# Ledger of designs, part 6: miniprotein binders against q5uxb8

Target 1, 222 residues: q5uxb8
Amino acid sequence: MPDAVRRCPEDGFFEGDTCPVCDGAGTHILDGARRRQLSKFVSGALRHFPEDAGIEVDKAGWTGFDALRVAVERQYDWADAAALAGVIATDPKGRFERTGVGNEAGITTAGGRVRAAYGHSVDVTLDGTDDPVPATLYHGTAPRNVDSIREAGLKPMSRQTVHLSESAAAAREVGRRHAADPVVFVVDATAMQSDDRRIVKRGTETYTTDRVSPVYLSLLEK

## First folded at step 21 (miniprotein)

Design L27
Fold by OpenDDE base, fold request of step 26:
Structure L27 (fold): chain B 222 residues (1-222), chain A 80 residues (1-80)
Amino acid sequence: as target 1 above (222 residues)
Amino acid sequence: SKRIKELEELLKELAEELGFPEPELDIIVVNGKVYVFVEIDGWEIAWAVGSSVEEARRRAAEEALRELEELLKEMEKLRK
């Protein structure tokens, strides 16, 4: 079961009991069960069944936040704009992209547009930004995955993409979702691109690629 | 359903063979249809829709098995 979603009035939405920025308690938004339920509905609506959900998704995968809000409110009598915004802002797998908002923390509970970042069955074209890819990227994971990664590289789960982080700190944070003591791999993005491997910037500090061969990977020493 | 139990057991076994955590299933009803999602470690690997929970679960399990089998084949290619 996922952690609860809370909202800090200053720092935005977060998961858990305390704001990771100011250590404040914030305000309760959703328990773990409702968070999971709402996340599944939203991801499904954006990926698989927009018509059944009562939304329209354009060819780039976008729907209006307000339209999606109406859909979630129709689906669940306990859901509102804050719940939706909170689920989007705290998603641990980077399933959602939101634009047209004033802050990264997702404090805004209205306006903008939302799409799924990956995993679509509906016909969409997801273009990343034209931002340059750093020479070095990072991947956070659990220690139990190290041997597999050394052998086979970073592989997506099924038809998904591999997520890479811009910094070791960000990668470690991603990894902490899976293990208390996460490990970080260093990715030679320059070498990958030189070998015509595509890397695309998606979200904040987030890059995606289809696969990373072991030849581009090294374990970051603590 | 015996068939559903068998499929879900096979799914679990295959996940274990691949060294993955146990698959998780989520079920939601949308516009009168049942949607089932199969996740491993929070990643969606398969989904299906049906007119009943039983139908949707069966279809989702079958789809998940196909996905994991494909992944297994891919992994085997990398080891050769």
Scores: ipSAE 0.712, ipTM 0.907, lowest interface PAE 0.6, mean pLDDT 87
Fold by ESMFold2, fold request of step 26:
Structure L27 (fold): chain B 222 residues (1-222), chain A 80 residues (1-80)
Amino acid sequence: as target 1 above (222 residues)
Amino acid sequence: SKRIKELEELLKELAEELGFPEPELDIIVVNGKVYVFVEIDGWEIAWAVGSSVEEARRRAAEEALRELEELLKEMEKLRK
């Protein structure tokens, strides 16, 4: 079960009991059960059934945050703008992208546009950014997965994308969901791009691609 | 039902064979329709819609099995 979502008036939404910036308790927004339920509705609406959810998704996958807020409030009596903003801001899998609110994406409960970052079954074409891709990217995983990744490479489960981190530290944080002492793969992004493999930035620290062949992978030496 | 439980058990076994944790199912009702999602480790591998919980669960499990079976076949081809 996911952690509860809370809100710090100064620092925005966070998961768990304590704001990672100011160490304060903040205000409770959603328990884990409702967080999971709302996340499934929002991701499903953006990926698969916008019409049934009562929203419109454009050809790049975007819908208005405020339109989505109306849809979640209609769907669940307990949902509101803060709940929606919190689910988007704290998502542990990078499922959502939000734009049009400047530096307030982790704080504001109004305005801008939202889309699913991946997993669409509706007919959309996600635009990539022109931001440069680092020469080296990283992937954190449980130790039990190392042999299969060395043999077969990094592959998504059907219709998903492979997520890569900007730094070894970020990759360890992702991997800690599956192991207390995760293993980090080093990804040769320069070689991948030279071989015409597309890598797209999906936020501050996250990049996506469709697959990573074993030839681009090595273990981060301890 | 018994059929759905059999499908879900097969999903668990196939995920284990592929080295994944047990699949998780989520069910929501939207606009009078039932949506079921199948996730492994937080990643959605399948989903389905139906007019009842039983129908949607069965369809989602069948789609998830198809996805995992295709992945297993692909993995077996790469063993060379």
Scores: ipSAE 0.773, ipTM 0.911, lowest interface PAE 0.8, mean pLDDT 85
Fold by ESMFold2, fold request of step 26:
Structure L27 (fold): chain B 222 residues (1-222), chain A 80 residues (1-80)
Amino acid sequence: as target 1 above (222 residues)
Amino acid sequence: SKRIKELEELLKELAEELGFPEPELDIIVVNGKVYVFVEIDGWEIAWAVGSSVEEARRRAAEEALRELEELLKEMEKLRK
């Protein structure tokens, strides 16, 4: 079960009980069950069934935040703009991208555009940033996955990409969503690119690729 | 039904063989249609739509099995 979503008036949305910036409790926005449910509707609407959800996505996958809010409010009588903004801002898998609101994406409950960062079955062409890729990237996972990853590499399940983090700390944080004591793989991104494997920056500190062969992976001991 | 339970049990067994946690299914109704999602570790591996919960669950489980069976085949090939 995901953590509840709360809102700090000054610092924006966060998960858990305590704002990581000011240590305040904030205001309750969503319990974990509703957070999960709303996330499934929003990701599904953006990836798979925008028409059934009552939204339109453009060629690059974007829809208006305010249009999405209307769809969310129609779908769930308990949902509102804060619930939508909170789910987007606190998503632990980088499922959503939001633009057109500057540095207020973690705070504002209005304006801008939203898309799924990956996993579309509808016909979209996602633009990547084509920013420089760090020489080393990281992947956090549950300890139970280590053997399969060492044998088969990092592979997406259907209709999604492999997510890599910019730092070991970020990778641990992603991994903690699945295990209390996550394991971090080190990814040799330079070698991957030398072998013509495409890595694309998505959002803030996340990179995506279609798979990572075991030859590029090693375990982080520290 | 029995068939859906058999598919979901096979899905659980295959995920375990691959070293994954048990797959989770989520069900929502949108615009009168039933959507089912199958996830492992919060990553969507399959989804389906149907006119009933039973239809959508069956379709989603079948799609998830295809994905995991392909992954298992690739894993076995790499071992050889």
Scores: ipSAE 0.768, ipTM 0.911, lowest interface PAE 0.8, mean pLDDT 85
Fold by ESMFold2, last read:
Structure L27 (fold): chain B 222 residues (1-222), chain A 80 residues (1-80)
Amino acid sequence: as target 1 above (222 residues)
Amino acid sequence: SKRIKELEELLKELAEELGFPEPELDIIVVNGKVYVFVEIDGWEIAWAVGSSVEEARRRAAEEALRELEELLKEMEKLRK
């Protein structure tokens, strides 16, 4: 179950009980159950069934934030613009991209465009961002997965892409959802790109690629 | 119902064999249709739609099994 979503008047949406910037409590937006439910509807609508959800996605997968808000409010009487913005801004898996709102993406509840960053079954062509890729990226996992990852590398499940975190701290947080003492793999993104492997930024601190060969992986020393 | 429970148990067993945590299913109704999603570690591995919860759950479980079986075959090739 995901953490609740709250909103800091100064710093925008965050998950958990206190704003990571100012330590304030903020305003409650969604509990974990509704956050999960709304995330499933939004990701499903953008990936699989935009017509049933009452939205239209373009060739690159984008829809208007305000059009998506209308669909969300039609679907759930408890949902509103803040709920939608909060789910998008706090998503732990980089499921969503939002453009057209400048530096206010983590704060604003109106405007811009939204798409799923990956996982489409509808016919779209996703252009990646040209944002610089850090030399080192990270993947957090449960200790029981270490041998499989050392042998096979990081592979997507189903038709999904592999997700990497910008920092060891972010990777540990992802791993803590599944283990008390998560293991963090260090990903040599520089070597991957030197070997013509594509890595794309998909959210605030999330990157995607199609596979990470074992040669690019090592365990983070602890 | 009995067949769906058997499929979901097989899915759990195959995920464990691959070293993954137990799969999670989410069910929502959109425009009168039932959508079911199967996730492992928060990553969607399969989804399906049906006119009933039973139909959509069965279809999603079958698709998830197919995906994990293909992954198992790929991993076995890499292990010798």
Scores: ipSAE 0.774, ipTM 0.912, lowest interface PAE 0.8, mean pLDDT 84
Fold by ESMFold2, fold request of step 26:
Structure L27 (fold): chain B 222 residues (1-222), chain A 80 residues (1-80)
Amino acid sequence: as target 1 above (222 residues)
Amino acid sequence: SKRIKELEELLKELAEELGFPEPELDIIVVNGKVYVFVEIDGWEIAWAVGSSVEEARRRAAEEALRELEELLKEMEKLRK
């Protein structure tokens, strides 16, 4: 079960019992069941069925926060602006991006634009950010793949790009798609960029590239 | 139904063979249509839409099986 979403008046939305900034309890926004349900509707609407959800998504994947709020309120009688903002702000998989609200994305319940960070089946082109690429990135995979990746590198599967994570913890979480106890590769992103390999930031803590040659890979020691 | 139960059992077995936790299905109704999502650890691996819960569940399970079977093939290919 996902954790409940709570709200601290000054520090914004958080999951669990205690605000990570001030240690206060905050106020209850969503239980875990409703959090899961709303997250599924929001991610589905942004990725797959914006028209059925009653929103429009532009070519870069964006819709207005307030338009999305109207859609969620129409869909669930218990949903409101705080519920929507909370699901977006606390998502554990980096599914959502919010812009146009400055540093208040984790606090404000109005304004700005929202998109899914990945997973679209609708025709969008996600613009890369100009954010710097970290010197080191990570890739999580099944233990059975370690030898082949060391020999051949990382290649996209199913016509997708290779996904790299900003941290080892994030890479383990992504890698659970392939195994319950994934192995993490360390990716030398600085060397890749020095060799003119393109790495693009996509959504929260996720980067993509077309291929990672073995020379840029090493195993993370446990 | 028996068909859907069989598909969902095969999906569970294939996920286990790949070393994944049991897949989870989520069902929502939007604009009179049924959407079903199949997830492993909160990662969406397949989805489908239908006019009924039975239809959408069947379609989603079939798509999820295809995705996991393709993953297994690619993993075995990389071993070579």
Scores: ipSAE 0.759, ipTM 0.907, lowest interface PAE 0.9, mean pLDDT 84
Fold by ESMFold2, last read:
Structure L27 (fold): chain B 222 residues (1-222), chain A 80 residues (1-80)
Amino acid sequence: as target 1 above (222 residues)
Amino acid sequence: SKRIKELEELLKELAEELGFPEPELDIIVVNGKVYVFVEIDGWEIAWAVGSSVEEARRRAAEEALRELEELLKEMEKLRK
């Protein structure tokens, strides 16, 4: 079960019991079950069935935040603008991108545009940013996955992309969702780019690529 | 319904063989249609739509099995 989503008026949305900025409890927005349910509707609508959800996505996959809010409120009587903004702002898999709200993306409950960052079955062309890529990236996972990843590399399931973290700490935090004793792989992003492999920054601290061959992977040992 | 449970059990077994956690299914109704999603570790590996829960569940499980079977073939090929 995902963590609940909570909100600090000045610090924005966060997951779990305690705001990472002020240590306060904030205001409850969504329990984990509703967070998961809303995330599935929003990602499905943006990726697969915008028409059935009552929204339109443009050629680059974008829809208006306020139009999406209307669709969400029609779909679930318990959902509102804060619920939608919270799901987008706290998503642990980088499923969503939001633009047109500047520095307020993690706080505001109105305005801007939203799209799924990956996983579309509808015909869209996603323009990635050419932001700088760190020389080293990281992937956190459960210990039981280590042998498979060492043999086959990091591969997306279905038509999705591989997600990488900007730091070992961030990767370990992702891994803790799946294991008490997570394992972190170190990804040689410089070598990947030297071999003409594309890595794209998606929002804050998350990067995507189509696969990571075993030659670019090593274990972060402690 | 027993066939769907058999498909979901096969899906669980194949995911385990590949070293993945148990697949999770989510079901929502949108515009009178049933959508089912199959995820592993929070990543969507398959989805389907149908006019009933049973139809959409079966279709999603079958698609997920195809995705995992393709992955297994790729892994076996890499082991030469």
Scores: ipSAE 0.781, ipTM 0.914, lowest interface PAE 0.8, mean pLDDT 84

Design L27
Fold by ESMFold2, look of step 21:
Structure L27 (fold): chain B 222 residues (1-222), chain A 80 residues (1-80)
Amino acid sequence: as target 1 above (222 residues)
Amino acid sequence: SKRIKELEELLKELAEELGFPEPELDIIVVNGKVYVFVEIDGWEIAWAVGSSVEEARRRAAEEALRELEELLKEMEKLRK
């Protein structure tokens, strides 16, 4: 089960018991079960069934945050703007992008636009950012996956992209959902780009690519 | 109903063969339709819609099996 979502008045939404910036407890927003349920509805609505959810997505996949809030509130009587903002801001898989609110995306409960970062079955063309790609990226995983990843590389499950993190710490956070002591692969992003592999920034600390061949992977040395 | 449980057991077995954690199914109702999602490791591998829970579950499990079978075949080709 995912961690609860809480809100720090100074630093915005976070998961778990204490704010990672100020160590304060914040205010409770969602338990893990409701966080999971809301995340499924929001990602499904943006990816697969916007019409049934009562929203419209444009050619690039965007919908208004406030329109999505209305759809969420109609779907679940316990959901509100803070719940929606919290699910988007704390998503551990980089499922969502939010724009039109500047640096307040992790704090504000109104305004801007939202889209799924990947996984669409509806006809959209995602225009990624042209932001610079760091020389090194990271992938966190359960220890049981290490041998298969060393042999076959990182591949999406069919239609989804491979997600890479900007830092080892972020990658460990991603991997911790499936193992108490996750392992981290180091990804040589410079070499991948030199071999014409595309890597695109999707969220604040998240990058996507089609696959990562084993030649670009190594285990993070402790 | 027993047929659907057999499909879900096959899905679990194939995921285990591939080295993945057990698949999770999530069910929601939107606009009178049943949506079922199949996830592994927090990643959506399949989804389906139907007029009933049984129909949507069956369709989602079948799609998930196809996705994992394709992945297994691709992985075996790379080893060769």
Scores: ipSAE 0.757, ipTM 0.906, lowest interface PAE 0.8, mean pLDDT 85
Fold by OpenDDE base, last read:
Structure L27 (fold): chain B 222 residues (1-222), chain A 80 residues (1-80)
Amino acid sequence: as target 1 above (222 residues)
Amino acid sequence: SKRIKELEELLKELAEELGFPEPELDIIVVNGKVYVFVEIDGWEIAWAVGSSVEEARRRAAEEALRELEELLKEMEKLRK
């Protein structure tokens, strides 16, 4: 069961009991069960069944936050804008993207647009850039995963991709969704590409690949 | 359903063989349809829709099994 979602008035939504920025308690938004349930519905609506959910998704996968809110409120009597915003902001698997809300993306409960970042069955074309892949990429994860990664590499699930970050800082931020003290692996993207392993840029500072063998990985020393 | 149980057991076994955590099933009803999602460690590997829980669950299990079998084949090829 996932952790509860809370909201810090200054720092925005977070999972767990304590704000990772200011150590404040924040306000309770969702318990773990409702968080999971709402996340499943929202991800499904954006990926698979927008019509049944009562939303429209454009060619790039975007729907309005307000439209999605209405759909969520219709589906669950306990759901509201804060619940939706909280689920989007705290998703540990990076399932969601939210834009059009300025610098308050992690705090705001209104406005902007939302899409799923991956896993669509509906016909959408996500933003991709022809930008060159950096020589070095990074992967943030929990310390508990280190041994598995060293042995088997970064493995996707079927029809899923491994997410890589452009910087160690970005990777740590991704990892913080999974652990208080994340570890960062360094990925030799040059070697991967030399071995005909495909790496694709998706979104801002995010890259995707099907698999990263241990031979391309090293643990970044703190 | 005996068939569903068998499929889910096979799915679990295959996940274990691949070194994955046990698959998780989530069921939601949307606009009168039953949607079933299969996830491993929070990553969706398959989904299905049906007019009943039994139908959707069966379809989802079958789809998930196919996906993992394909993954296994791919992984075996990469080991060579």
Scores: ipSAE 0.719, ipTM 0.908, lowest interface PAE 0.6, mean pLDDT 87

## First folded at step 22 (miniprotein)

Design L32
Fold by OpenDDE base, look of step 22:
Structure L32 (fold): chain B 222 residues (1-222), chain A 83 residues (1-83)
Amino acid sequence: as target 1 above (222 residues)
Amino acid sequence: SEEEKRIKELEELLKELAEELGFPEPELDIIVVNGKVYVFVEIDGWEIAWAVGSSVEEARRRAAEEALRELEELLKEMEKLRK
């Protein structure tokens, strides 16, 4: 079960019990169960069944936040703009992109557009960013996955992309969701790009790519 | 029912294949949208399959079948890399 979504009045939405910035308790927005449920609906609506959800997505996968809010409120009587905004802002897998609301700390409960970042079954063309890709990226995972990754690299599942983190710390945080002692792989992004492998920035600290071959990977030693 | 047995068999196969691939146990989520049942299959938080049906049983069956296909493809890919 995922952690609860809370909101710090100064630092914005966060998951867990304490604000990662100021250690404040914040205000409760969603418990873990409702967070999961709402995330599934929103991701499904944006990826697979916009019509059934009562939204429209454009060719780039975008829908209006308010339109999505209306759909969410119709689907769940307990859901509101804050719930939706919180789910979008705190998603651990970077499933969602939101624009038109400033930085993450400044995200409000209204305005902007939302899309799924990956995994669509509907025909969409996702925009890349002009942001430069760091020379080195990182991937956090559970120790149980090390052998598979060494053998086969980082692979997408179905229509998913591989998610890479900008820092080892961020990668560890991703991994902590799956294991008490996560491992971090170092990704040679420069070598990947030199071999014409595309890497695209998505979230604040998240980059996506189709696949990472083992030749670009090394285990970060503690 | 026979259908329920079949679903359980498929979901067990899915679990076994995920384990063989070194993945954690698949998770299934079910939601009802506009009178239709949607089932999503995730492994380690990544959606690998989904399906829609008129009933929970139908949707679960379809989702399991789709998930199995996806994992089989991954298995084949891994086997190629081992050579």
Scores: ipSAE 0.690, ipTM 0.881, lowest interface PAE 0.7, mean pLDDT 85
Fold by ESMFold2, look of step 22:
Structure L32 (fold): chain B 222 residues (1-222), chain A 83 residues (1-83)
Amino acid sequence: as target 1 above (222 residues)
Amino acid sequence: SEEEKRIKELEELLKELAEELGFPEPELDIIVVNGKVYVFVEIDGWEIAWAVGSSVEEARRRAAEEALRELEELLKEMEKLRK
């Protein structure tokens, strides 16, 4: 089970027993079981079945937070705006992106827009955000892809972009989608940006680019 | 029922294949949305397959079949690396 979601009045939503900023207990928002259930509905609605969930998703994947709240409250009589905001703010896999609320995305229970950061089966084109790009990013992949990537670099499949992770742990987790013992490449994002390569943040821990030349890649030692 | 027996067989095959690949046991989640049943299959929190059906049995079967296809393709790719 995932951890419960709690809320600190000053610092916003967090998972577990104590706020990581102030060490206070906060107030209880959702137990782990309901957190998981709501996360599945929200991610499914944004990725796969917006119409069945009663929301509209634009071409960039966005829906209104308040429209999503109405859908969530209709779906579960125990759910409310705080539950929705909490699931979005504390998601451990960076599944959600929220905009239009400034610095209050981890705190506010109203306003703005929400989208899934990845995993869509509906046809969307994810536009980037202006968030800062870390100096180093990571890409997790199946061992069978290592030789190809070392020779040709990271290229998108078909019309999609290359996905990069903020940490080696996140990259390994993404790589497990494709292999039990994934390989992680280290990406020199600073060098890429110095060479005018564009990298865009697409969620809590996910970044995209159109390709990564081999000169920016190295293997991460376990 | 015979359908429930087949679904259980598919779910056991899924567990066995995940174990062979070194993954934790797959987790299934079921929700009902707008009168339709959605089933998600995840490994370690990552969605590997999903399906929709008009009944719990139909959606479970479809999701398990899709997850098996995903893992079988992965196993085939891993076996090619062992030449």
Scores: ipSAE 0.741, ipTM 0.892, lowest interface PAE 0.8, mean pLDDT 84

Design L37
Fold by ESMFold2, look of step 22:
Structure L37 (fold): chain B 222 residues (1-222), chain A 83 residues (1-83)
Amino acid sequence: as target 1 above (222 residues)
Amino acid sequence: SEEEKRIKELEELLKELAEELGFPEPELDIIVVNGKVYVFVEIDGWEIAWAVGSSVEEARRRAAEEALRELEEILKEMEKLRK
């Protein structure tokens, strides 16, 4: 199945074979193997080892896109600015945030700042407690996980937070990485916020929380 | 070697605990950055643990140990909910 990154000159980076806006093929940027490898280095550099990667992150976790590009090019001889921009723009887990390039974040291969949206082991403080939250969020998973989620709710693995998607389609895409026929849970975010549960927006369509009790969950019917 | 046997034991325990919890098999990724070895442990494509070492063996062992700690904490929480 294709998880390559391609680029449409007018519409920006996308994954798969066909631009979702214009139906054009675009140009090839990264195959899936290199996409995985590069995303691991980039997320690791931003979260865990900025000094070893040759970048600096500020107190809010930001580094310059161009500085990160230099680090990426030093690490892999096949990587370039388009590869970096593509990995950031198409990340299916909402791991990266990019700012300082206006509405061109999904298109431009230069400028701005980048940070990991979550998962830091370095000392950073992420702002975002008061950001708007939709009334309904979604979580995609493998069918084998349904019974445990109904019983115990959604809990983070390790020190990471629970990830929720803004749409059922986005949640299904996340779930497809674990199963060919994923299951989507509907999350009552309004009820969670009424019960003083914290939900924070991370990236374009991703939200995080500490946990989701079973009382806020229902199964999306197909 | 004895170190490799220890690492394989840890990785097998990690696989067994993940299965007990209903998770898919953990995956390890290894990269070398600035002469150091970084190992990442992922379940469902999500990072559970990571470690750094001066050798592949050291980083693998430390990453497996950290991943086991994380999964053991999840198991502990699940046992509390059953009460």
Scores: ipSAE 0.684, ipTM 0.879, lowest interface PAE 1.0, mean pLDDT 84
Fold by OpenDDE base, look of step 22:
Structure L37 (fold): chain B 222 residues (1-222), chain A 83 residues (1-83)
Amino acid sequence: as target 1 above (222 residues)
Amino acid sequence: SEEEKRIKELEELLKELAEELGFPEPELDIIVVNGKVYVFVEIDGWEIAWAVGSSVEEARRRAAEEALRELEEILKEMEKLRK
């Protein structure tokens, strides 16, 4: 079960019990169960069944936040703009992109557009970014996955992309969601790009790619 | 019912294949949208399959079948890399 979604009045939405910035308790937005449920609906609506959900997505996968809010409120009587905004802002897998609302700390409960970042079954063309890709990226995972990754690299599942982190710390945080002692792989992004492997920035500290071959990977030693 | 047995068999196969691939146990989520049942299959928070049906049983069956196909493809890719 995922952690609850809370909101710090100064630092914005966060998951868990304490604000990662100021250690404040914040205000409760969603429990873990409702967070999961709402996330599934929203991701499904944006990826697979916009018509059934009562939304329209454009060719780039975008829908209006308010339109999505209306769909969410129709689907669940307990859901509101804050719930939707919180789910979008705190998604651990980077499933959602939101624009038109400033930075993450400044995200409000209204305005902007939303899309799924990946995993669509509907025909969409996701925009790239002009942001430069760091020479080194990182991937956090559970220790149980090390052998598979060494053998086969980082692979997408179905229509998913591989998610990479900008820092080892961020990668560890991703990994902590799956294991008490996460491992971090170092990704040679420069070598990947030199081999014409595309890496695209998604979100604040996340980058996506189709696949990372083992030749670009090394385990970060503690 | 026979249908329920079949679903359980498929979901067990899915679990076994995920384990063989070194993945955590698949998770299934069910939601009802506009009178239709949607089932999503996730592994480690990543959606690997989904299906829609007129009933929970139908949707679960379809989702399990789709998930199995996806994992089989992953397995094939892994086997190729081992050569």
Scores: ipSAE 0.705, ipTM 0.889, lowest interface PAE 0.6, mean pLDDT 85

